# VH-VL binders against Prolyl 3-hydroxylase 1 (P3H1), part 30

Target 1, 115 residues: Prolyl 3-hydroxylase 1 (P3H1), of Gallus gallus (Chicken) (q6jhu8r557to671)
Amino acid sequence: SHLVCRTAIDEKQEGRSDNSHEVHVDNCILNAEALVCVKEPPAYTFRDYSAILYLNGDFEGGAFYFTELDAKTQTAEVQPQCGRAVGFSSGSENPHGVKAVTKGQRCAIALWFTL
Below, E stands for the ipSAE of ESMFold2; O stands for the ipSAE of ESMFold2 at other seeds; V2 stands for 0.75 times the mean of E and O plus 0.25 times the DockQ between their complexes.

## First folded at step 21 (VH-VL; framework fv_ciduvectamig_arm2)

Design Cu4 (from Cq1 with heavy chain K110Q; at its last look DockQ between E and O 0.55; V2 from the best seeds 0.00; counts 0 for: pae E 2.2 > 2)
Fold by ESMFold2, look of step 21:
Structure Cu4 (fold): chain C 115 residues (1-115), chain A 127 residues (1-127), chain B 110 residues (1-110)
Amino acid sequence: as target 1 above (115 residues)
Amino acid sequence: QVQLQQSGPRLVRPSQTLSLTCAISGDSVSSNKAAWSWIRQSPSRGLEWLGRTYYRSKWYNDYAVSVKSRITVNPDTSRNQFTLQLNSVTPEDTALYYCARDHWYDFGSQPYYFDYWGQGTLVTVSS
Amino acid sequence: QSALTQPASVSGSPGQSITISCTGTSSDVGSYKYVNWYQQHPDKAPKVLLYEVSNRPSGVSSRFSGSKSGNTASLTISGLQAEDQADYHCSSYTSSNTWVFGGGTKLTVL
């Protein structure tokens, strides 16, 4: 497991992106131009399932979202809530990212499973 | 605070093996969030990535094609360091050598680029 | 020769915009989004300016921007300042899971 906290700064720093985590896939190296995901080291090829457990909900922004392999076309979005969990397969079916936290602090536990 | 401290000889004779060490503070050589690279710089060729070692449930290496037959990069978990060995050196291997940390993008990880560099070691290959 | 092609030098006056190109192949710059730019002042190690083509780490001025089209990435510096005088290097991840660098560009601020 991995505890992750991200905090908004009252004023945005110069150069901050709109995302807390850029779009990626948990067990392969995403090539969004070629619409493929290459499952080889140094990627975490042994991950089969991923989960996120949100520890709080008193923040703004920080939405979790899924995309197509192009890393741009959003297909789903999950609003964080305290105690909400998101589970998904770690492979190329589920490219995902996290939008920037705009107010407060987002905390979550990330989990990965090998089957 | 992550720091990379290099050590090793600065003069090597042709046909010998160039050996350098990079000691890591503030991180682990076996971190599953990083990879550990050697990069060199010369006036004629600029920056050249040479190779890396990293741990992803087991140890892996990747090497640049130009040096693949002569290079070895090894971790040393007991000393928290990694080494470069470059065999059969020639004067063309004269360069400023850096160690550096790769950083894989992962949930909660820093962006993927070389974020920490050693101080550099100028190695001269000469008779 | 370096794996990625950059101009050997560029120059500009304070306040101008300049662009540095980095040309590779479909196996590197044209393959992944992992294209980075580094600034290097004399006698110092390189320091990252941009990662994943166009993202700025915390503390990097918005005067630095990046783009990519096909096999060519570009670094643009707007509002050129004397402190921008340095060497600039591009790097790219390759389809064979290696890194390659450009030959470097010396920027002179006139």
Scores: ipSAE 0.478, ipTM 0.821, lowest interface PAE 2.2, mean pLDDT 87
Fold by ESMFold2 at other seeds, look of step 21:
Parts: sequence; structure tokens; C-alpha cells
Structure Cu4 (fold): chain C 115 residues (1-115), chain A 127 residues (1-127), chain B 110 residues (1-110)
Amino acid sequence: as target 1 above (115 residues)
Amino acid sequence: QVQLQQSGPRLVRPSQTLSLTCAISGDSVSSNKAAWSWIRQSPSRGLEWLGRTYYRSKWYNDYAVSVKSRITVNPDTSRNQFTLQLNSVTPEDTALYYCARDHWYDFGSQPYYFDYWGQGTLVTVSS
Amino acid sequence: QSALTQPASVSGSPGQSITISCTGTSSDVGSYKYVNWYQQHPDKAPKVLLYEVSNRPSGVSSRFSGSKSGNTASLTISGLQAEDQADYHCSSYTSSNTWVFGGGTKLTVL
């Protein structure tokens, strides 16, 4: 498992990223221009299933979202809640990203499984 | 804090093998969050990525096409280091050689950037 | 010859903006968002300025910005300062699962 926390920076003179994690696939290297995902090392090709477990809910933003292979067309969104888990296959059917946290701090545990 | 410390000879004769070592502190050569690259720099070619070694359930290598027939990059887990061997060198292999951490996060299958670099070793190939 | 094409040099006065181009192919810059920019001062290793075209690592000034169109990426430095005088290198991931670099651009602050 891997603990990850992201905190909002509400006042800053420099620009802010719109995403906490850019759209990616967990077991292959996404080529969004060619609409392919290349499942070969150094990608984590051995990941078969992924899960995210949210540890808190006292924040705003930080939405977890899925896309098409183009990394742009959003197909689903999961609203974070304390104790909510999101499970999905690690492959090319589930490109996903995490939007910026706009207030507070989001903490989650990432898990990967090999069958 | 990750630090990369290079060592190796600075003068190599043509046709011999250039060998360099990069010692890692603050991280593991077997980290699944990284790959370990060699990059060289010369006035005529700028920066040139040569190759890498990395652990993803087993050990792998990737090499630049230009050197693929001559290069080997090996890990050494017991000493927490990785090495460059470049065979059959010519004066055109004269360059400043860097080792670098080829950073990957294990939250996704994607490369980031080279976030830590060794101090550089200027290697001259001359007879 | 480098895989990515950059101008050999560029210059600007303090306070001005400058742009450095990096042109590759459909197999690298045109395929991947994994396009990075590095700053290198004399006798020092390169240091990342931007990754994934336009993202700034922590501690990098918002004066540095990036974009990509087709096979060409661009680094823009606004509000030039004397300490910006350095070499600038672009890199891209490739469809052959390798990295490539540009030839480098020497920036002179007048």
C-alpha cells in the first residue's frame, strides 16, 4: 500500500496545476495521441487490479476520474468520502487522474494486486 | 535526500572499454519508483541518453539505438550502485558522463524526469 | 546530431520574455506528454524546470512556462533575470521506450 496526501495551496503567486495526478494507466504507458497503452517495462505490467481507499473527507476538490484513452474525455467521477474505496482493473480500460485539491488535505491509500 | 556519486577512470584508450560506477545513497537501486540512467554530454551532441537499468519484478535494460551494440548497464544491489560499460570506444565517445535517477512514481506507469544527477565524470578517449 | 531540434542560442534583456523551441517527431514530442525542460548552469548538472510539457516542480518559478503544439514544444521564460543565463535542454520520451534530448540552447541575458 502507498499512503498519499495532497494539500491545497489556496494563496500563491505562481500558477497551480489543475490536476494532483495527471491521467495515466496503472499497468501500461499511455500514448493518448495514438490512443494506445503500451504494456511493457518500465510500466508496472504486473498490476492486475488497483484500489484507492480514502482516509478522510474534510477537503474540497481532489476528485478521482476516469477517461477514455485520449486522457481528455471524462467517463466517470468518484467523489472522495472517508472510508470510500474505488476498485478497478489496472489496464487500458481505466485511464484515470486526480483533480487538484482546492481546500484542505486529501489522504488516501493506493493498493495494487497481482493475480 | 538522494545522492549519486560517480567514480571511474577519466582517460580511456581507443578500442578499450569505458567503465563508470554510480553509487546511490538515500534510495535503493532496486526501487520500483525509479530507473537508473547514464547520460553523456559533449559540445557536438549536447545531452545524449545512453541507457538504463531498473527492477520491475525482475531486472531490465533499455538502451539508445546509437550505442545499443556496445553498452551494458548493470545494477549491484549489494553495493547499492549501478555501472556503465561502453565497449570499443573511439575519440567520439569523449564526453562528460552523468548518472541520473530516471524517476517513476508507483502510482502510475509513467516516466517523470531525471531528478537527481551525479557530479559528472569527464572521460577522454585518446591515444 | 541531436534527436530534437533546438536553436543553438537565444538572447534577451532583463525583464523581457523569450521562447525556446524544441522540435521532434510524431514518435516522441508528437506522441507523448512526457516532454521535459532542464536548466544547466556552467559546471553543474542539469536541473528540471518543467515536466509533462507545462508542469512546474516545487520551487520552480512561475516565470517558466511550457506548451506543445504538434511536434514542437516551447519553453517561455518571462521577466528575464541575470541568473537565467544558462543552457536549456528539452527531452522527450519516445515510442521506442527511450529518452531523447535536444541539442541545447544557450541563453544569454544581455
Scores: ipSAE 0.532, ipTM 0.841, lowest interface PAE 1.9, mean pLDDT 88
ESMFold2 (binder alone), look of step 21: mean pLDDT 90; pTM 0.930

Design Cu5 (from Cr1 with heavy chain F107M; at its last look DockQ between E and O 0.72; V2 from the best seeds 0.64)
Fold by ESMFold2, look of step 21:
Structure Cu5 (fold): chain C 115 residues (1-115), chain A 127 residues (1-127), chain B 110 residues (1-110)
Amino acid sequence: as target 1 above (115 residues)
Amino acid sequence: QVQLQQSGPRLVRPSQTLSLTCAISGDSVSSYKAAWSWIRQSPSRGLEWLGRTYYRSKWYNDYAVSVKSRITVNPDTSRNQFTLQLNSVTPEDTALYYCARDHWYDMGSKPYYFDYWGQGTLVTVSS
Amino acid sequence: QSALTQPASVSGSPGQSITISCTGTSSDVGSYKYVNWYQQHPDKAPKVLLYEVSNRPSGVSSRFSGSKSGNTASLTISGLQAEDQADYHCSSYTSSNTWVFGGGTKLTVL
């Protein structure tokens, strides 16, 4: 498991459009141009399910979102909230990213499971 | 902070085996956040990635096609180091050899870059 | 015979902007977005300047920027300074799960 905290950057709040975590897949290497996800080492191929538990909610931004394999077409979004958990399969059906935190600090715990 | 310290002979005769060692401090050779690469540099060619070893539930290796038939990269967990063995060397293998940490994003499956490098070892292949 | 093609040398005057190209194939630069740039001063190991085409690690000046189109990546250095005189290397992750490098570019600040 991993504790992950991200803090808003004080000097560049205006016009911010970057991501705290670029779109990726947890158990394969995403090739968004070719619309494939390559499930081979050194990827963490043994991850079957992923979960994120949000530890706080007193921040702005930091939305968790899913995309198609193109890493651009958003298919779902989850707003972090203290005590909220997001569970998903680790494979190519769930490319995802996290938008920039624009105010405060976001903390979460990431977990991975092998069946 | 991670440090990579290289050692090994700097003169190797043609047809022999080039053998180098990279000792790791501040990280583990079995770290799932990393892979461990050898890269060489020569004036006629620039940087050339040779291969790597890494642990992802078991040990794996990847090698560049140009050296695949001659190269072995092995971990040594007891000494927290990894080695390069390059067989049947020729003068074309004369180069500055680096070991480097191949950094991986452990929250998802993607490579980053080589974030820590050894000091470099100039190996001359000459008779 | 480097896997990625870079110009052997580039020069510019202080304050100017220069661009260094890195051309590969659909199996490397044109495949993943895992394209990196390294700066190397004499007698030093390479140091990362950019990763994933255009991202700057902490401590890297905003004078360094990157882009990619098709099979070609580019490093742009604006406001050239004497300390920018160094070798510059591109690298790309490949569809075969290997790394490849360009031949390197020597930047001379006039």
Scores: ipSAE 0.661, ipTM 0.870, lowest interface PAE 1.1, mean pLDDT 89
Fold by ESMFold2 at other seeds, look of step 21:
Structure Cu5 (fold): chain C 115 residues (1-115), chain A 127 residues (1-127), chain B 110 residues (1-110)
Amino acid sequence: as target 1 above (115 residues)
Amino acid sequence: QVQLQQSGPRLVRPSQTLSLTCAISGDSVSSYKAAWSWIRQSPSRGLEWLGRTYYRSKWYNDYAVSVKSRITVNPDTSRNQFTLQLNSVTPEDTALYYCARDHWYDMGSKPYYFDYWGQGTLVTVSS
Amino acid sequence: QSALTQPASVSGSPGQSITISCTGTSSDVGSYKYVNWYQQHPDKAPKVLLYEVSNRPSGVSSRFSGSKSGNTASLTISGLQAEDQADYHCSSYTSSNTWVFGGGTKLTVL
């Protein structure tokens, strides 16, 4: 479990879209060109489920989003809200990222579960 | 504040085993945020990643193909260190050896970069 | 025999921009975004400049930028300064769960 806070000043970078949207998978190493996710160490292969719990909602941006394995085709988006939790399986079915925080500060707790 | 301190012999005879130790302070050798690598540097080959050890519910190793038959990297949790053993050395193994923290993004499953390096140990294989 | 190909040397005058290439394969630079650049001054360990192709760690000047196309990554240094004279190394994660490095590029500031 991890506390993560990101602010518009700390998360915003000069004119570089790559720096604000990092799609990954929680229990395997994503190869977006080959459309595979390699579930082997040093990846955290023991994670079966992931959750994000938002601690506040007084910010702009910072949306949580899912993609296909290409890391580009967005399939869903979750708007942050204080007390909202997003739960998902940690595997290759759920590549995901977080958009840049454009105003204020976003704080969340990341959790992982092993079944 | 992570610091890596190297130790070990600086002169090794051909056919013997090169052995180096890297002591860690400010982090744990069993940290889920890291893997622990050995990298060497020579004028002819530049930087060469040799291998690593890391803990992900148990201990693992990955080794470069070029040295895989001769290399062992071991953790020591009680002393918070890790070691390099390279068997059957030749003069070609003469290089500046570094240990480094192979930092990993533990919010997902991806590598970052080598963020902390030891001071380097110049090892000469001669005679 | 470095796994990634870099030019052996590059030179430029103060204030100019310079670009260093790093060419790999579809199993490393062409596959993963985990391509990094390191700067190394004499008698010092390498220091990261860029990670994931183009991301700048805290404390690295915005004069350093990166890009990737196909199997080739590029480091660009704008506004060249005397302190930029150093060796530059690229690295890439591979599909075999290893790291590989380029042969290094010596940058001379004229």
Scores: ipSAE 0.567, ipTM 0.847, lowest interface PAE 1.5, mean pLDDT 88
ESMFold2 (binder alone), look of step 21: mean pLDDT 91; pTM 0.932

Design Cu6 (from Cr1 with heavy chain R56S W104S F107S, light chain Y32S; at its last look DockQ between E and O 0.01; V2 from the best seeds 0.00; counts 0 for: pae O 18.9 > 2, placed apart)
Fold by ESMFold2 at other seeds, look of step 21:
Structure Cu6 (fold): chain C 115 residues (1-115), chain A 127 residues (1-127), chain B 110 residues (1-110)
Amino acid sequence: as target 1 above (115 residues)
Amino acid sequence: QVQLQQSGPRLVRPSQTLSLTCAISGDSVSSYKAAWSWIRQSPSRGLEWLGRTYYSSKWYNDYAVSVKSRITVNPDTSRNQFTLQLNSVTPEDTALYYCARDHSYDSGSKPYYFDYWGQGTLVTVSS
Amino acid sequence: QSALTQPASVSGSPGQSITISCTGTSSDVGSSKYVNWYQQHPDKAPKVLLYEVSNRPSGVSSRFSGSKSGNTASLTISGLQAEDQADYHCSSYTSSNTWVFGGGTKLTVL
């Protein structure tokens, strides 16, 4: 499992303007220009399922979103709430990113499963 | 095309068990995209959903509160059918009984609407 | 009693519009996106008209439309035709994973 916390201050210090986490796929290397996702190092190819558990909701920004393989066409957005979980398959069907936190601190637990 | 064919007795005495069978053609009772329901209709109460069975990694049932203590809905994969058992019937259970498919997109765990119905069986509960 | 409340009957003349209401609670109609409408002609099984409040399955006329506000869903039939004379039933999927139906509405085309 992996604890992830980001504050609005962290986002500015690391030069992240629109996204806290750029669009990626959890078990392959996304090539958005070629519309493919390749399972090879340094990707964690053994991940089959992913989940995010939000530990708080008292922040602004930080929305979790899904895209097409182009990493630009947003297909869904999940509003973070304390105790809300997002589960999804780790493969190329679920490219995703996180928008920058604009106020406060977002904390979540990331989980990955191998079947 | 999916077809549902009902069978079972049409007259049942009070306190006995009402048993009906729904045979499925054109689909599988274990389909991951469907759930299988029993619904009854009477002039005084209209349509009343009774319960369902569906497969999602294992078999599940959901039952209406009004009949939950008396109802069982069972699949039969070898005959591709499902059954209704309603125990301890009273005259209030007199109705036209339908079986129906609930077409769902995710192994029957999130219902959609009833798209195929059996022909209906009028069951009378009387001494 | 039926879990959802519908008027017992409604009537209209050919070419007119009519609306049938379906009122429940916050735990069914209010919170559910799975509000459906069924048409039933005499001696026939019900046939779906609308699902998820307002969606029409293939083959259902655009004369049938649906909406929801608070705990009340509505079916509107525009351009009323003689063949629309039937019983109409609403249903909702509850937060307890059960279906409930309204008592039904008899539509008479005058």
Scores: ipSAE 0.000, ipTM 0.525, lowest interface PAE 18.9, mean pLDDT 84
Fold by ESMFold2, look of step 21:
Structure Cu6 (fold): chain C 115 residues (1-115), chain A 127 residues (1-127), chain B 110 residues (1-110)
Amino acid sequence: as target 1 above (115 residues)
Amino acid sequence: QVQLQQSGPRLVRPSQTLSLTCAISGDSVSSYKAAWSWIRQSPSRGLEWLGRTYYSSKWYNDYAVSVKSRITVNPDTSRNQFTLQLNSVTPEDTALYYCARDHSYDSGSKPYYFDYWGQGTLVTVSS
Amino acid sequence: QSALTQPASVSGSPGQSITISCTGTSSDVGSSKYVNWYQQHPDKAPKVLLYEVSNRPSGVSSRFSGSKSGNTASLTISGLQAEDQADYHCSSYTSSNTWVFGGGTKLTVL
């Protein structure tokens, strides 16, 4: 497991549009230009399932989102809440990222499973 | 807090093996969320990434093409450190050598940047 | 020489904006999401300034901004200050799972 916290730096970070975590796939290296995801090191190729457990919800921004392999076309979005979990397969079907935290601090536990 | 402490000789003769050690505190060399790199700096070439080691179900290495035939980066989990070995050195290998961690904010498929650096070791290769 | 090309030096007066370029190829800067900038003061290790082209880590001033167009990444420093006098290095993560660096740029604040 992995504890992850992201914070808004200060008041001058309002309107931040960059991602807190760039779009990636948990068990392969995403090449968005070629629309492929290659299972090779340094990717954690042994991951079969992923989960995020959110520890708080007293922040703004920080939405978790999925994309197509192009890393641009958003297909789904999950707003974090305390106690909310997001589970998904770790493979190329679930490219995902995290939008910027614009106020407060987002904390979550990342979990990975090998079947 | 993560700290990287380097050790190793400052003078190496041509054709010998350059060996440097980077001791890690505040993190584990086998952390699945990090990779451990060696980077050198010279006035003529600036910064040059040499290679790395990291653990993801097993140990992996990546090396720069320029040194690939001569370099080995090894982890040592019992001492929580990693080493650089560069064989058959020449005066062109004279540089300030750094160890560094490349670590993501989330566990992802790729590191984002070098967030912790060792203090640097100036190595001279000369007779 | 270095894999990425930076100007050897750049100068500016306090309060001005300056831009440092970092030019590579389609196989590194052109295709890479992982273009970073590092600031290095004398006798110190480099310190990350920007990551993923334009993102600032916590504690980095908004005076530092980054962009990328084609095979060239750019670091812009607005409102130049004396403490900005340092060496600046770009890096890119390649599709071959390697890092490459630029040759470095010495910034002099006049």
Scores: ipSAE 0.000, ipTM 0.560, lowest interface PAE 15.0, mean pLDDT 82
ESMFold2 (binder alone), look of step 21: mean pLDDT 91; pTM 0.929

## First folded at step 22 (VH-VL; framework fv_ciduvectamig_arm2)

Design Cv1 (from Cu1 with heavy chain T35V; at its last look DockQ between E and O 0.51; V2 from the best seeds 0.00; counts 0 for: pae E 2.8 > 2)
Fold by ESMFold2 at other seeds, look of step 22:
Structure Cv1 (fold): chain C 115 residues (1-115), chain A 127 residues (1-127), chain B 110 residues (1-110)
Amino acid sequence: as target 1 above (115 residues)
Amino acid sequence: QVQLQQSGPRLVRPSQTLSLTCAISGDSVSSYKAVWSWIRQSPSRGLEWLGRTYYRSKWYNDYAVSVKSRITVNPDTSRNQFTLQLNSVTPEDTALYYCARDHWYDFGSKPYYFDYWGQGTLVTVSS
Amino acid sequence: QSALTQPASVSGSPGQSITISCTGTSSDVGSYKYVNWYQQHPDKAPKVLLYEVSNRPSGVSSRFSGSKSGNTASLTISGLQAEDQADYHCSSYTSSNTWVFGGGTKLTVL
């Protein structure tokens, strides 16, 4: 398990489209062009499940989203909300990212589980 | 603040082993988030990544194909250092050698960039 | 021979924009978004300008931008300034789980 509370980008930036966390997979290194995910060190191969618990929701932007293996085709989106949790398997079925925080501060606990 | 301090001989004879040390302060060589690399630079080839050592439940090494048969990168946890050994050197191994930390984002499994570099050691291979 | 191909040198006048290319293969630049650019002034270690193709770390001027198409990444420097005179290096992660660098580009500000 890893506890994380990070300062997001505090200043609003109109037109910002870059992601706060670029699309990745938690236990393998994503090769989006070849549509494979390489489960080898230095990747954190021991992660089996991931969870994010949001500690607040009083910010703009910062949506959590899933993609296909291409890292571009969005398949789902979760808007953070205080007390909301997102749980998912850490493998190649769940590439994901976090959109830019445009105002305020996003704080969450990230957890990784090994089974 | 993380600092990388290099040491080792600046002149090495052909066919000998080039050996350099990178001492780490402000971080641990066994940090499971860090990856420790050696990179060299020459006018003819530019920057050249040579290899790395890192801890992920156990120690691992990865090496560039160009040097794979001659290189060893070892951690030294008792001194908080890591070393480069390059066997059977030739004048083509003359270069400015850097150690560097590869920053891996702990939220995800992906490489990042080299955020801290040693001061560089110019090694000349000649008789 | 460097694994990634960069022009050996480029030049521009103050205020101009220039672009430095970095061409690899489908096994590196063409595969991954883990493509970085480093700036290196004389007698100093390289310093990151861009990571993951186009992201700027804190403190890097918005005059630096990046893109990638196919096997080629590009660094664009707009509004050239005297302090931009330096060497520029690209790097890419590879499908063999290694890093490779370009040969470097010397930028001269005229």
Scores: ipSAE 0.554, ipTM 0.837, lowest interface PAE 1.6, mean pLDDT 87
Fold by ESMFold2, look of step 22:
Structure Cv1 (fold): chain C 115 residues (1-115), chain A 127 residues (1-127), chain B 110 residues (1-110)
Amino acid sequence: as target 1 above (115 residues)
Amino acid sequence: QVQLQQSGPRLVRPSQTLSLTCAISGDSVSSYKAVWSWIRQSPSRGLEWLGRTYYRSKWYNDYAVSVKSRITVNPDTSRNQFTLQLNSVTPEDTALYYCARDHWYDFGSKPYYFDYWGQGTLVTVSS
Amino acid sequence: QSALTQPASVSGSPGQSITISCTGTSSDVGSYKYVNWYQQHPDKAPKVLLYEVSNRPSGVSSRFSGSKSGNTASLTISGLQAEDQADYHCSSYTSSNTWVFGGGTKLTVL
């Protein structure tokens, strides 16, 4: 499990990307151009389910979103909220990313499960 | 703070085995999100990725085609280090050798790139 | 003999923009989005500038930008500064689950 916090970029860090976490899949290597996800090491191939627990909600931005395999077409979005959990299968059906935090700091715990 | 400290001989004769060590501080060689690589640099070839070792429930290795028949990369968990062995060296193996770490992305992990490098070891192979 | 082709050298004056190319194949640069750029000053190890073609890690200036088209990736440095004088290397993940690098480009700031 990981505790992770992301903070909005201050005025000294120009040119930041729009994502706090780039789109990926938790148990395979995403090839968005070929629309496949290759389940091989060093990817975390043993992960079957993923969960995120948000520890706070006093921030702006930082939305969690799902995409198609193209890593571009958004299919769903979850707004973080204190105590909200997001659970999803770790495989190619759930490419996902996190948008930039625009104000404040987002903190969450990530968990992965093997069945 | 992660630091990679290299050691090993700087002169190796042709047909011998080049052996280098990379000691890790601030991280574990068995970290589930880390991948440990050897990369060399020469004027004629630039940077060349040689191979890697990493732990994903068991130990794995991947090697560049150019050296696959001659290379071994081994972890050492008790000393928190990893080693390069390159057999049957020739003068074309003369290079500045680096060890380096990358991560494989997950929630809270950094994206795929080499984020920490050793100080480099210039190895000369000559008769 | 490097797997990816870069120009051996490039030069520019302070304030100008320069672009460094990195050409591979459909099995590397043209395959995955995992194309990175590294800056290397003399007697130093390389340091990442860009990952996944165009993304900047924390602390990297917006003067560094990247793109790719087909089998060619490009690094652009705008507002060239004296401290940008260094070697620049591209890398790509391959369809064979390996990394390859370009031959490197020496940037001279005039």
Scores: ipSAE 0.430, ipTM 0.810, lowest interface PAE 2.8, mean pLDDT 87
ESMFold2 (binder alone), look of step 22: mean pLDDT 92; pTM 0.943

